# VHH binders against Interferon-induced very large GTPase 1 (GVINP1): the designs that were tried, part 4

Target 1, 242 residues: Interferon-induced very large GTPase 1 (GVINP1), of Homo sapiens (Human) (q7z2y8r1479to1720)
Amino acid sequence: DKRLFVLSILGLQSSGKSTVLNALFGLQFTVSAGKCTQGAYMQLLKVEETFTEELGFDFVLAVDTEGLRAPEHSNKSKDRDNELVTFVIGLANLTLINIFGENPSEMQDILQIVVQAFLRMKQVKIFPSCLFVHQNVGEATATDQTMDGRRRLEQKLDEMAAIAAEQEQCLDVTCFSDVIRFDVNTHVYYFAHLWDGNPPMAPPNPRYSHNVQQLKSRILMTATQESRGNIMKISDVKSRVQ

## First folded at step 1 (VHH)

Design c3 (framework vhh_brivekimig_d4)
Fold by ESMFold2-Fast, scan of step 1:
Structure c3 (fold): chain B 242 residues (1-242), chain A 122 residues (1-122)
Amino acid sequence: as target 1 above (242 residues)
Amino acid sequence: EVQLVESGGGVVQPGGSLRLSCAASGFTFSSYAMSWVRQAPGKGPEWVSSISSSGRSTLYADSVKGRFTISRDNSKNTLYLQMNSLRPEDTALYYCARLRYSSSWYQGMDVSSQGTLVTVSS
């Protein structure tokens, strides 16, 4: 009688998403791993017995994508990335959208791909859950800096949603919250850079390790709360599959 | 109600081939991504392969990549797993799974309780 949670992570190439995924689950036993067609990697991870009651699941299927390309590079590359993104978001119970640094152009690229994927899924009544992870931001002492970051992200998501909706002729969509349930105050997590200097000569930033542990606890706990009663057990599936 | 019925398992010698099928009913098959999961005797479940709703994207565990091929026929509501170059380590009960999508934070996978047994022995 096992419970399975599917977690995906998306990001542009060099966004540090594989580092985050390894940091989140490096302490879990990996029972299988695979490289996939279309630039995705899967790992089946066993949750430590001490955490199974807290998290509400026994295994995590982690899906890591290869770095996504900027849409302007080519139509063929964009179509492949869009197919991959649509597939892994559709596969996941929760998708982590990894944003790296403060480059507005690269942030716009990933958000455009993600919003278009969610809008397409809405058309077939698939309503995935997502969280945004913003890495390599300057250390903020004041709460107001984080609030400004959230405000900018919300504005950019709304802009991308409006553009995608007009392109797809979806008159009922004017902002990102019309595409999926999203709260910028609870669905966005920020943390500092991984290294104090240039790897491999620099040691890992101890603050980053602390941030990863907090992020791991918050993300998994949030996923458990948002999925309250919705995580399936193998025995429960017999009742649904007659 | 969701129904997933696996078939095609059997006993084969190492290096042999088998084709598994999963007949789906009770839902719009063409709208869901599907997976194969296996469980060897005395071990936990291991994910084997997944396929997108359109069939265009496929994913494989490293242990089966290059030997197994997942496919689907949406007109027949059927999922397939072609297994070539079978090894003793592939011996397991194989389960078909429908990936569940949230409409109110409803999550998880609907895994068949039946499964189909694959035994690779010399």
Scores: ipSAE 0.000, ipTM 0.212, lowest interface PAE 15.8, mean pLDDT 66

Design c4 (framework vhh_brivekimig_d4)
Fold by ESMFold2-Fast, scan of step 1:
Structure c4 (fold): chain B 242 residues (1-242), chain A 123 residues (1-123)
Amino acid sequence: as target 1 above (242 residues)
Amino acid sequence: EVQLVESGGGVVQPGGSLRLSCAASGFTFSDYGMSWVRQAPGKGPEWVSSISGYGGSTLYADSVKGRFTISRDNSKNTLYLQMNSLRPEDTALYYCATYKSGSYYRPHAFDISSQGTLVTVSS
């Protein structure tokens, strides 16, 4: 039985999520790919044998949502998105939260869904790791990762956590870091621009490639740390996704 | 070493107002969530209110919601509690306490090590 690291990605823009996953794992050896009953797309990637001992796992399961839809003011749509997010977070060793541009409504929606899901996971004693990936931001924000930008994200996450905690009557929760292990200085990544107008799988510009490598390094570091006791076996995942 | 000093307590009539302060030193204030906890005569400690490290999130006990406002000034390393519409039931020794932001699961989230400040609401 082989060791598996599960990486999930959440966000409202499907194409952007796929771009990040392809940049991180597109050139890896794909063993299997498909869609599960909850609507997540799964891709099983084999780790090169020379790296399996160092990393502590044999395979990476990349889990992508079909795309969290923009709100339709429908209770059924919202329930489905909540179920999908709960499934994806519950399955993952690490979850990437992908945010696009500067649309406050889309940011509000994804943060509400994600924070609520993490709070529910906490109540059942599941403590997943997460990273925020903010794409399509100004170059200054991507190169000068100032405390002001990170502070604004932390304030918004803290506000969502307080609202969720009050709704669930969790009096011990005052900020987002009470819900999940989170450090705004090390868990948030900014990307200045995408592969806009480039063919799929085309090489990105040098700055974007550099940022992808930094994120990839962080993911691998997290995976290595998680391998110490949180790693799953492939047989366990087969049972869970049926 | 962490040091917290409360002040601002006093005697007020029902319906009155008081502003409590907590001066913090010995740690990076903005990295820590802060709480106000009170202990009425003959009773155990009761959590009153909490605020996140940068002040973006606040929570209140049902008994004080709408009457009390927690705030902080990170440039002065000071926590505040504005108390309005005070009631005899608010009579207690008030303490400030801290927990590390990012230290989500702690058995002692409200460690009280300071002297407190006494609030008496009496007619």
Scores: ipSAE 0.000, ipTM 0.144, lowest interface PAE 16.2, mean pLDDT 68

Design c5 (framework vhh_brivekimig_d4)
Fold by ESMFold2-Fast, scan of step 1:
Structure c5 (fold): chain B 242 residues (1-242), chain A 122 residues (1-122)
Amino acid sequence: as target 1 above (242 residues)
Amino acid sequence: EVQLVESGGGVVQPGGSLRLSCAASGFTFSKYWMSWVRQAPGKGPEWVSSIKQSGSETLYADSVKGRFTISRDNSKNTLYLQMNSLRPEDTALYYCAKGHPLRYFDWLSDYSSQGTLVTVSS
């Protein structure tokens, strides 16, 4: 069997799969229409042979959950979303949580579902890795904007963790760092706008390319660490997906 | 299940024109930005053009500005790319890509497994 790195992308406003992974890793890939398992869309990407020994894996499995924003008709639809997110996070070596900087209410919904999933996994001794990617950050000084954004995100995550803990009757959980190893200063990445100014005449934003490279370096570092003991084989993933 | 089926590719001489179509299914087409992306042999994917949900805004790569026109028909769930003044450099497999529901542009998209081949040669 070949070695597999599973990367999940969660977000209400992202459809990315092969394009994101090709941009991040420069991987060889075969583009497919996508495959659906329990509402998660999956695509297998082959790592270029010259990099397999350095990275410690042969393939990347990209997982995306675009169905999370289904209309709520009952408690049943929310339970389905919870099951899907728990499945996707549990399958992944690393989960990217994509945050869009526009609607706080929509962000709160996805964060609540994600935090609940992490809490349930903690109860069964599964400790997944995650990174938060915040897109469409303004032109204001990156340090000032980023510090305020990190503080607000940490506060919101802590609030969601307290709510989830009460629902699950977990008395030893009071903040998000009690649920999963999380450092707001190292686990959150901020992406600038793609363009400087208003399209279509705006030039590409050089900061966007830099942000992609920073995230790429972090993902590769995480993948390399996982390769030393936790990397999955394709047969392992097939048995868990089936 | 997202399905994107491209058509309209072919062989054309330099200076010629070609119109590509993409039939979309498996998602609410009218709620997403749509894009055209191309890939020449041995090269990575290159973004070509994007169009907003309503068609009110369009974006083009510098290499195709003034020559290509992106459009969409939400009643038919179809995306189009009108290519004029074609150059040998435009030779590539062309893919339509489902974009983001709210962003004006990005590379986060699902690609078709099919693509449509455009060859510009004399």
Scores: ipSAE 0.000, ipTM 0.106, lowest interface PAE 18.5, mean pLDDT 68

Design c6 (framework vhh_brivekimig_d4)
Fold by ESMFold2-Fast, scan of step 1:
Structure c6 (fold): chain B 242 residues (1-242), chain A 123 residues (1-123)
Amino acid sequence: as target 1 above (242 residues)
Amino acid sequence: EVQLVESGGGVVQPGGSLRLSCAASGFTFSNYGMSWVRQAPGKGPEWVSSISPGGSYTLYADSVKGRFTISRDNSKNTLYLQMNSLRPEDTALYYCARGFRELSPYYYGMDVSSQGTLVTVSS
């Protein structure tokens, strides 16, 4: 059996997460692809043989979710999103949380679900890693948005962690960093707009390409730094998703 | 009540060896990556080595690669640094640091106040 690194991508519908996924893994061979559960799509990518020993895994399983938060905000829809997010995070070695635009209300809902899922996993001693990716940030204001956005995100994550800890009766949790290994200064990436106009006629944005390369480097670094015991075998995935 | 207590420093001749220890308390040691950071007299902090929470993955500064070995014993809440083939430029106060995250192999700050342990390499 071969070693598998699971990368999950969570985000709101229209968050541009498919663009980021294709940019990161577009040159890798897809061995298998398909729907693994309602709302999740999997792609199995073979790692080039020259890199397998350096990375410590043979395949990447990329899990992408359909958009969270239906337009009708019913309790049934929110329960479905909670279950999907919990499943996807629980499956992953690393989760990318993709945020599109600057809407704090939409961000709050997804962050609350994500934080609750991580807190539940901490209780059963599962410790996945996460990275936040913020897309569609203006180039001229990227520095200001990075500084202010990081501070606001950390404040919201800490708030959500405190609420979730109270609901789950975890008295030892007061902030998000008590829930999962997280540093807002290094685990959040702000991406400038990909195109200088409307796709597909617009040229690619060089700043976006640079940010994608940095994110890819962080993903590889995370995979390299995880213990071998945290890497799944392909047979484990079949048991969990079938 | 998070505490990190270093020990094992001393004076050694070039080519000698020392083993540093760091006893951790007040947090779930096995959940955190750990690092060794050193500060030579009159210089800023320099990252030396990092180890993953489970101990399977290690990183080293180019200046110490092949000479130093980082390890941990999660059952004893203890971090170690085995230093071989010591050089005069290894002279520094050595600090153990709780790593912020697995994705941050470079740790220049100290999350927890510690006294460090002095290593002096001289002829």
Scores: ipSAE 0.000, ipTM 0.110, lowest interface PAE 18.2, mean pLDDT 65

Design c7 (framework vhh_brivekimig_d4)
Fold by ESMFold2-Fast, scan of step 1:
Structure c7 (fold): chain B 242 residues (1-242), chain A 123 residues (1-123)
Amino acid sequence: as target 1 above (242 residues)
Amino acid sequence: EVQLVESGGGVVQPGGSLRLSCAASGFDFSTYAMSWVRQAPGKGPEWVSSISSTGGYTLYADSVKGRFTISRDNSKNTLYLQMNSLRPEDTALYYCVRSPQTYYYGSGKIDYSSQGTLVTVSS
């Protein structure tokens, strides 16, 4: 019997998802030249045998999607993005939602897609786990921005949840925490620039490395807790036959 | 009670084709993403393909792209894997897997039954 932890990464086109994934696991994702259609890239990683018992899983399946399209393009685009997001979140034990930079409009676009997908999943009693990653936050230090940024994100998530709840007539939903288990103080990570200046001469940013280690620790903790509760297995004990 | 029953495996020559089926019961099949995972003798499991709840999105491992096609019939609660241009490297036990109910802190394990179906590509 082998245990599989599925980690999915969502973000708008050109959001730097591959940079975050590479920093976490040393993985690289590439788009084949000439392809112009939506797709996803998967990498199966074997967990070192000395750590499988502590972590509770044997393999990690990392899923990196090609960037989501802005929902404003058309009603048809919104339906496709909703299906893709629901698919990716539904496949994963944990989903990383990658936000690049601090453009409020682009942040609103991805939050709208994600919140609507989560609310739809709540209707069928699927409760995802997610973490938010803000990267390339301009010249601002991630340390200086954490409290203010977390409050702004929580406000936006609550606004999106209230709007989605009204559209779906969900009487018990007034904020994002009513949709999924979410704590803005522990489920959001802010990353400054990777370098303190312009490559190739710039040194690595020490604060970026620290935040990567904290995110890795959270992912491993989540995977360990999930392995004791709800991680996928191939040969679970046979259910009742009738 | 979640139950998944695979069928359609067998022995086939290189270059041949097989169609695997997975009959699902005990849950709303139309609302879950589904996957095929295989395990070759002496190796760990390898993810093969996944399909969204409506069938609008499909994903394939690089090793099977262009040769395998995943599909589903929600009216019959059945998942399929059409396998073409089979290679000796495709020899494995194939398992039908429902996506996890997605992680929720404190949730229990997914309860299902699955025996897999053996595919052997030889001669």
Scores: ipSAE 0.000, ipTM 0.258, lowest interface PAE 13.2, mean pLDDT 65

Design c8 (framework vhh_brivekimig_d4)
Fold by ESMFold2-Fast, scan of step 1:
Structure c8 (fold): chain B 242 residues (1-242), chain A 121 residues (1-121)
Amino acid sequence: as target 1 above (242 residues)
Amino acid sequence: EVQLVESGGGVVQPGGSLRLSCAASGFTFSSYSMSWVRQAPGKGPEWVSSITGSGGRTLYADSVKGRFTISRDNSKNTLYLQMNSLRPEDTALYYCAKFGTTVTPRYFDLSSQGTLVTVSS
């Protein structure tokens, strides 16, 4: 039985999250994804044999979602979105939370759902990891701007965690770091314009290749660390999703 | 085993033209997008152009738009880059690349030595 690392990506509808997976793994060229639940699609990716010992796993299971808060279904989609988010976070060793642009209202909605799901996982002693990918951010390389962005994100996450903890009467949670392992300086990636052209059918611009490589390296490093305690076997995943 | 062999580089004067070729083997060529990536002396890699598996869509870096044309012949498993109106800034080692279906720590699947293009004076 082979070792498996599960990577999920969440984002609002049209946030470019499938573009992220395509850029990281070239999924567009191999895609025959299996649907395991409403709104989630899975793709199994093989690790190069020369790296399986170094990484500690043989395959990556990439889990993409249909997108949260579809505008045409907004009033009845929240139940679906909560179930979908809970499912993919619970399944994953690492979840990428994709945020597109700087709309505060859209950011608040996704962070609320995500924080509540992670709090539910904590209460049942499941501790998945997460990374935030913030796309289409102006002047992504400006230090002051990224520092301000990180500070605001941390404040919003802490607010959502406190509210969720109060609602669930969880007195040991006062900030997001109490919910999961989180460092705003190392778990948030800001990209102004990550790709030129249509990345699903073409490689990203190499001017952004360093940024994509940094994110990919971080994902694989996290996967290697997680493989010590949270690694699943392929047979385990087939049992859990059927 | 994926094999990519670039050729066609050389020395040209500014305003000249060159056509690069990349012979591919070891995979279903028509199923993959292909790209040209270049690395100038002392600089990092720069994406130049991409073409879809069918050849139906092409993309170009702003620095080469209107001067370079990417194409492919799927019956011959060959990728081409026609370079016109060459400038000294185009001097670089040119690689062809594909996205793999396997997870690696590396960004581009660069398995070859590339082909050198020098635009002098």
Scores: ipSAE 0.014, ipTM 0.349, lowest interface PAE 6.6, mean pLDDT 70

Design c9 (framework vhh_brivekimig_d4)
Fold by ESMFold2-Fast, scan of step 1:
Structure c9 (fold): chain B 242 residues (1-242), chain A 123 residues (1-123)
Amino acid sequence: as target 1 above (242 residues)
Amino acid sequence: EVQLVESGGGVVQPGGSLRLSCAASGFTFDSYAMSWVRQAPGKGPEWVSSINSGGGSTLYADSVKGRFTISRDNSKNTLYLQMNSLRPEDTALYYCTKDLEVGATHYYGLDVSSQGTLVTVSS
């Protein structure tokens, strides 16, 4: 049975998440793709054989929630999204939480859903890894701007964790670090422009985008670390997805 | 206090070679993955290469793959970058960085205060 690393990308609506997956794994070819029962789109990508021993897995299952949140905000839509997000995070070895720009309302919505999902998983003793990616952020490479952004994100995550803990009646949670091991300095990435070209943004050129290459390398390093502990088999995913 | 001191840069002609070194102190060197990052004049930081804590696994940016080799000597707390077949576009200030853990990085700005080492490739 072949070894599988599951990478999920979460974000509000379509923000180029599928394009990011293609750019990160441009040399790995999709051997299978489709929508799972829970509504997420999945792509199975084959790792080049020269890298399988180094990385510790043979395939990457990329899970894209491009359709997360309908344009209309409703309580029914939010409940459905909570279920989908919980499934996607629970399935993944690593989840990328993609935030486009610095819109506070979008940030609150996705953070609340994500934190609630992590809290539910903590209750069943599942501890997935996550990384936050902020795209299209002004002056994203300036240290002062990223420091302020990290501080605001941490404060918002702590706020959402306290609210989720109260709703779930979990007395041992007061901040996000109580939910999962999280360091805002190591698990958050800021990109002024993830895409090469001038506005309006074009798809990235994988050969020349240094930001995409850096993110790809960090994802692969996380995958290498995770593969030594929690790697899945293809047969395991079949039974969980169907 | 984490300290990283880069050295080995210089001026070389296209096709030349240089070996960069990074002397690390203030942390348990053999427990952390290490990376090389460069910054060309007027450009943002560009990731170049990474090596795991034990030195057995390495990753390279497509632009340097096959030309650069990252390595480490945990007994000396030193990180290296062997650069061969240098090109004018490799001209940059080179920094070494410490990751808090494998698969994570602090930010696209530098995490530790260091001077870097300047590499200039020109005819």
Scores: ipSAE 0.000, ipTM 0.115, lowest interface PAE 18.9, mean pLDDT 67

Design d1 (framework vhh_sonelokimab_d1)
Fold by ESMFold2-Fast, scan of step 1:
Order: sequence, then C-alpha cells, then structure tokens
Structure d1 (fold): chain B 242 residues (1-242), chain A 126 residues (1-126)
Amino acid sequence: as target 1 above (242 residues)
Amino acid sequence: DVQLVESGGGLVQPGGSLRLSCAASGRTFSSYAVGWFRQAPGKEREFIGAISGSGGSTYYAVSEKGRFTISRDNSKNTLYLQMNSLRPEDTAVYYCAADRGYYTSGSYESSEYDYWGQGTLVTVSS
C-alpha cells in the first residue's frame, strides 16, 4: 500500500490551484482527479521516486474547495459551506488557507467559517495544522508592509474567534491563538502578483520565487513530521471519502 | 499558443506495432508538458502517457506500461508514441494534448490540457 499526505487548499476561489501545486512540488503528474461526495475537488499527485524516502510519502492528495459562497447567499448555502470546510480541514494533514488581496476584512466571511471549523475541531481535541497564504500583494512586499498585513490578519482572526466562541458558548476562548496553535509571524506567507487579472504570461519574479521556496520548505517539513506520526494509505482515504 | 496535428494512424493487425507522431506549431514546444490520450466509440477519453517539457520525466497508464513509449524531439517540435503488441482493444482515435503555463505539469486527466489535436484513427483488426 502506498503512503499518502493529504493537503487541503481552502479559499473562495480555486483558480490558482495548479500553479500553487506545481510551484510547491515541481513537475508532478496527476494520477487521478475528481469530486468527492462533499463537493471538494480532489487531485492525486505522484511524488518523484527519488524524494519519497526523504519525505516519507509516495503521493499527495490535494483537496480543493470549489463551492464556498458569498455571505449574502441563503442560510442553506452557509450550512453547506460549513460542512464542506469542516470536512476539508478534518481530512487534511495540512490546510492552506488562501487569501486574495491585501485586506483581510475583504475575506471576513471565509475567515469566519474557517475559525468556526477550527473551534469545533478544538472541542473534539483535534488540532489541525494550517498555513495562511496571502496572494496578489504589492510588488514591494517589504518587511514593513508584511508586518502591517500580519497585524491586520491577527486582529481579524481574533475578532472572528471571539464571535465564534460566543456563538458556541466557549468562554475560555478570546483570541485565535486560543483556538489553534498559530503564530502569525511564521504561519503566514505573502506572494506577489501571479493572480493579478489573468493567468501569468511571463515567468514569476525573483521575490515570488523566494516566497514559494519558503512556503515549500514549511509544507515539506510539516508533511515529513506528519508522515512519521500518522502514515496514511490510499485505501484508508478512499474508505473515508466515499 | 500551440497547434497540434497527429499522424501515423491506420489499420494494423493484432500483435503489430505502430508509431504515431504529433507535430506542434506556434510557440516553442519545449515549454509544454504533452501527452497522448485515446477515445474509443462510446467511451470517455483515456490517458496513455505524458512527458515533461524537457523530456526528463515520463508517466504512463498502468495498463499500457511496457507496450507504449512516449518520447519527444524538441528540435523538431514533435511528440511520438511508439505502440507495440497492439490488441483489438487499442482501437481508438488517438489525440495529442499540451498543457499551457509557466508552471507546467503533466496530468493523467484530460481536463488539465488546454490544446488538443484533431486525432488520428488507429484500427487493430485482423
């Protein structure tokens, strides 16, 4: 049986999925792809044979959300989104939360759903690993600018955590770090411009490549740690998603 | 942007061999991962094999591994599929396909390919 690492990608849109996966794992070939019963799009990627022993897994199952909807949609729409997000986070060894643009308040609804899902996981003592990926930021992603962005994201996450805690009657939760193990200085990555308007027509800039390598290193370290503690087989995942 | 034209199809007897070619025109071919798919009447498109832009990596459908070989010649902008030990079940229209993008990946799924040829018919019959 082959070893599997499950990587979930969560966001309002999935248009950057193949670019992110190719950038993170190089030239990978999809073995299979399709939709599961929860509506997520799943893609099985084969790890290059020369790297499987070092990484501790043979395949990556990439799970992408396809149907997260706007807050102005019906209550049934929000219930489905909550179910999908809970499923995706629960299935994954690592969840990437994609934010587009430079203002976290524009992503308030997805952050709310994500924080609520993490809080529910905490209640059953499941602590998923997560990373925030902030895409389509300015070309001058100077340290000062990214520090300001991190502060705004942390503030918004804390606000969402307080609201979710009140809704779920969790009086011991006042900020996001009470919900999951999270450090805004090490678990948030900023990427320039590859999703600005159209698919890229030119090679990525050097600063983007540096940020990709940093995220890739973090994902691979997390994957290696997870694979040593919780090795999953392909047959195990099929049983859980069918 | 690339245009693909398949050639080399035809009638062949069971146990025979056939080599298909796919000629690319437009932009430089080496920037694309390319693959071969086939479609028999009444069935969905089936993956056969794919090769990276540099030619350094190849991937095959498990059922065809060892019988089919994919290769490319970037200096001639041409993709090849060598088919050996052909069976009646190999009868299909064969398509070449190219994946667009700077972060190019080959794929076993037809939906991941943006450019397709018109196809060439291969009939395996006695």
Scores: ipSAE 0.000, ipTM 0.112, lowest interface PAE 18.2, mean pLDDT 67

Design d10 (framework vhh_sonelokimab_d1)
Fold by ESMFold2-Fast, scan of step 1:
Structure d10 (fold): chain B 242 residues (1-242), chain A 123 residues (1-123)
Amino acid sequence: as target 1 above (242 residues)
Amino acid sequence: DVQLVESGGGLVQPGGSLRLSCAASGFTFSEYAVGWFRQAPGKEREFIGAISGSGRSTYYAVSEKGRFTISRDNSKNTLYLQMNSLRPEDTAVYYCAADIRWGVPSTYDYEYWGQGTLVTVSS
């Protein structure tokens, strides 16, 4: 049975999460793709044979959702999103949390769902690895925007964690890093807008390409570390997808 | 079998409006994200915008400049593109595409494609 690294991506419907997956793996060899009964879209990607020994896995399973719903939607939507998020995080060796643009309301929605899901998983001793990806971030002074973005994200995550912990009577949680292993300086990636101008005439955006390569390198490092303990086999995924 | 059939293309004057339709069959339309692309002669295919399966979310290319609106009617298995304030540079073959994944702006990654409908903007 072949060794499998499961990479999941979560985001709201307008989050651009498929753009991130396509940028990471759009030029890779896809073995199969399809939608499971839980509502996640899955792509099985073959690792080049020259790298399988070094990485410790043979395939990457990329798991994508259609998107999570805003809290203002019905209780039925909330139950579905909760089940999907729990499934996707539970399946994954690494989960990417995709945030599209800089709309505070949309950011609030995804962070609330994610923080609540991770807090619930902490209660049952599940500690997944996660990375945050900001799509469609302004580019004029990328370093300054990145610093401001990290500060805002950290404050918002800490706020959401404190609120969720208080609601759940979880006294050992005061900030997001109490919920999951998280460092805002190393676990957050920023992407410039992919289509900044007229694409047929515009040159490739080197900043976007660089960001993709940095995230890909981090994913591979995480995969190598996780392969020592939590690596799955393809047969394990078939059992869960039923 | 899956089919996407575009219609509504034709000749329109600069400053005019045109509404394109894309009729889908052979799959559960409400579960698929669908989008519009265009290709002018001698140029690569360009993304215009996409709409989620439920119709609640839309994503547009910045180059469309707010003149185009995407909508869908899941009861009719139909995708629409409303084009306003048309310019000669909007002349292209317009394609609809479908994919189970939401938010796919890349031409490379859409699973299903229509044959296209020609839009000419001139007097």
Scores: ipSAE 0.000, ipTM 0.118, lowest interface PAE 18.2, mean pLDDT 69

Design d11 (framework vhh_sonelokimab_d1)
Fold by ESMFold2-Fast, scan of step 1:
Structure d11 (fold): chain B 242 residues (1-242), chain A 126 residues (1-126)
Amino acid sequence: as target 1 above (242 residues)
Amino acid sequence: DVQLVESGGGLVQPGGSLRLSCAASGRIFSSYGVGWFRQAPGKEREFIGAISGGGSYTYYAVSEKGRFTISRDNSKNTLYLQMNSLRPEDTAVYYCAKAQGYDFLTGYSPKGYDYWGQGTLVTVSS
């Protein structure tokens, strides 16, 4: 009876994704939290009763991944990261892909695994949504939300989609938007680093708050659309985590 | 479109060290896994090690782990193989290769690689 929207967040270790996740949800909304598989942690967030009918779900399950990348035991780490990414993307109604800094090359390996996972989902007729979040960008870039960063990300995603499609013999895939519904102009957000130095030298950045609100609004809009046909029950999630 | 050129090979005494380089031309280098293979006279090509496109994941043949280290510099489109404590059995032509597709774990076999360099000869002899 309980309806659930699943939001996953992916990123490299120390990518700053915890700052965005806390800004979106905070601890006050958590009903429960725990480990759902090795390398994935979840928080169950209760939707206020006044909004449950409008949104079409009762809870948000936020699934966070830490520790992607393990050069120390690399022969196992890519298989494990590939399994983890495939699991959380397959589970999610919406996946946030967290990028640290402005250069997609810093997230190259994670973007490859993510694109591969989305292509695998496409092959089994699962079409999750995604949003990209760039953290620790320069103040000018965050303020302007410039096209240069978006263009570079799109180019990298298109390259990786073409490579994955070639290997899987998917002749109908030539760019990332052939894999999932993606628009670089509306599915990418940039956040400047909030704190500089220790202790902080400035009050909270109002533009950061605006960007968080935009991202939150997009998440809620996607959740409302998804609730119409693909909403999960809590029991469905328990079956998947096994 | 993609050219791979190895360098740094030569004659080395047992116990010595060499660093091999593989210079890549082409815009796709950072998007693929790349690896090192070697071929001794009268033998098939064998896997040495591989590294993912962004450098976060490395894989080694069990027998070479600890003596050989693979790295890459995507800003220079260059792959490296650091070889330490060289033995006469390490005498071979060393090749760098670009993995076919995104998943180079299946590329421990030479048939998982679609572009190859010309090779650089390493001779370990007194």
Scores: ipSAE 0.000, ipTM 0.424, lowest interface PAE 10.5, mean pLDDT 71

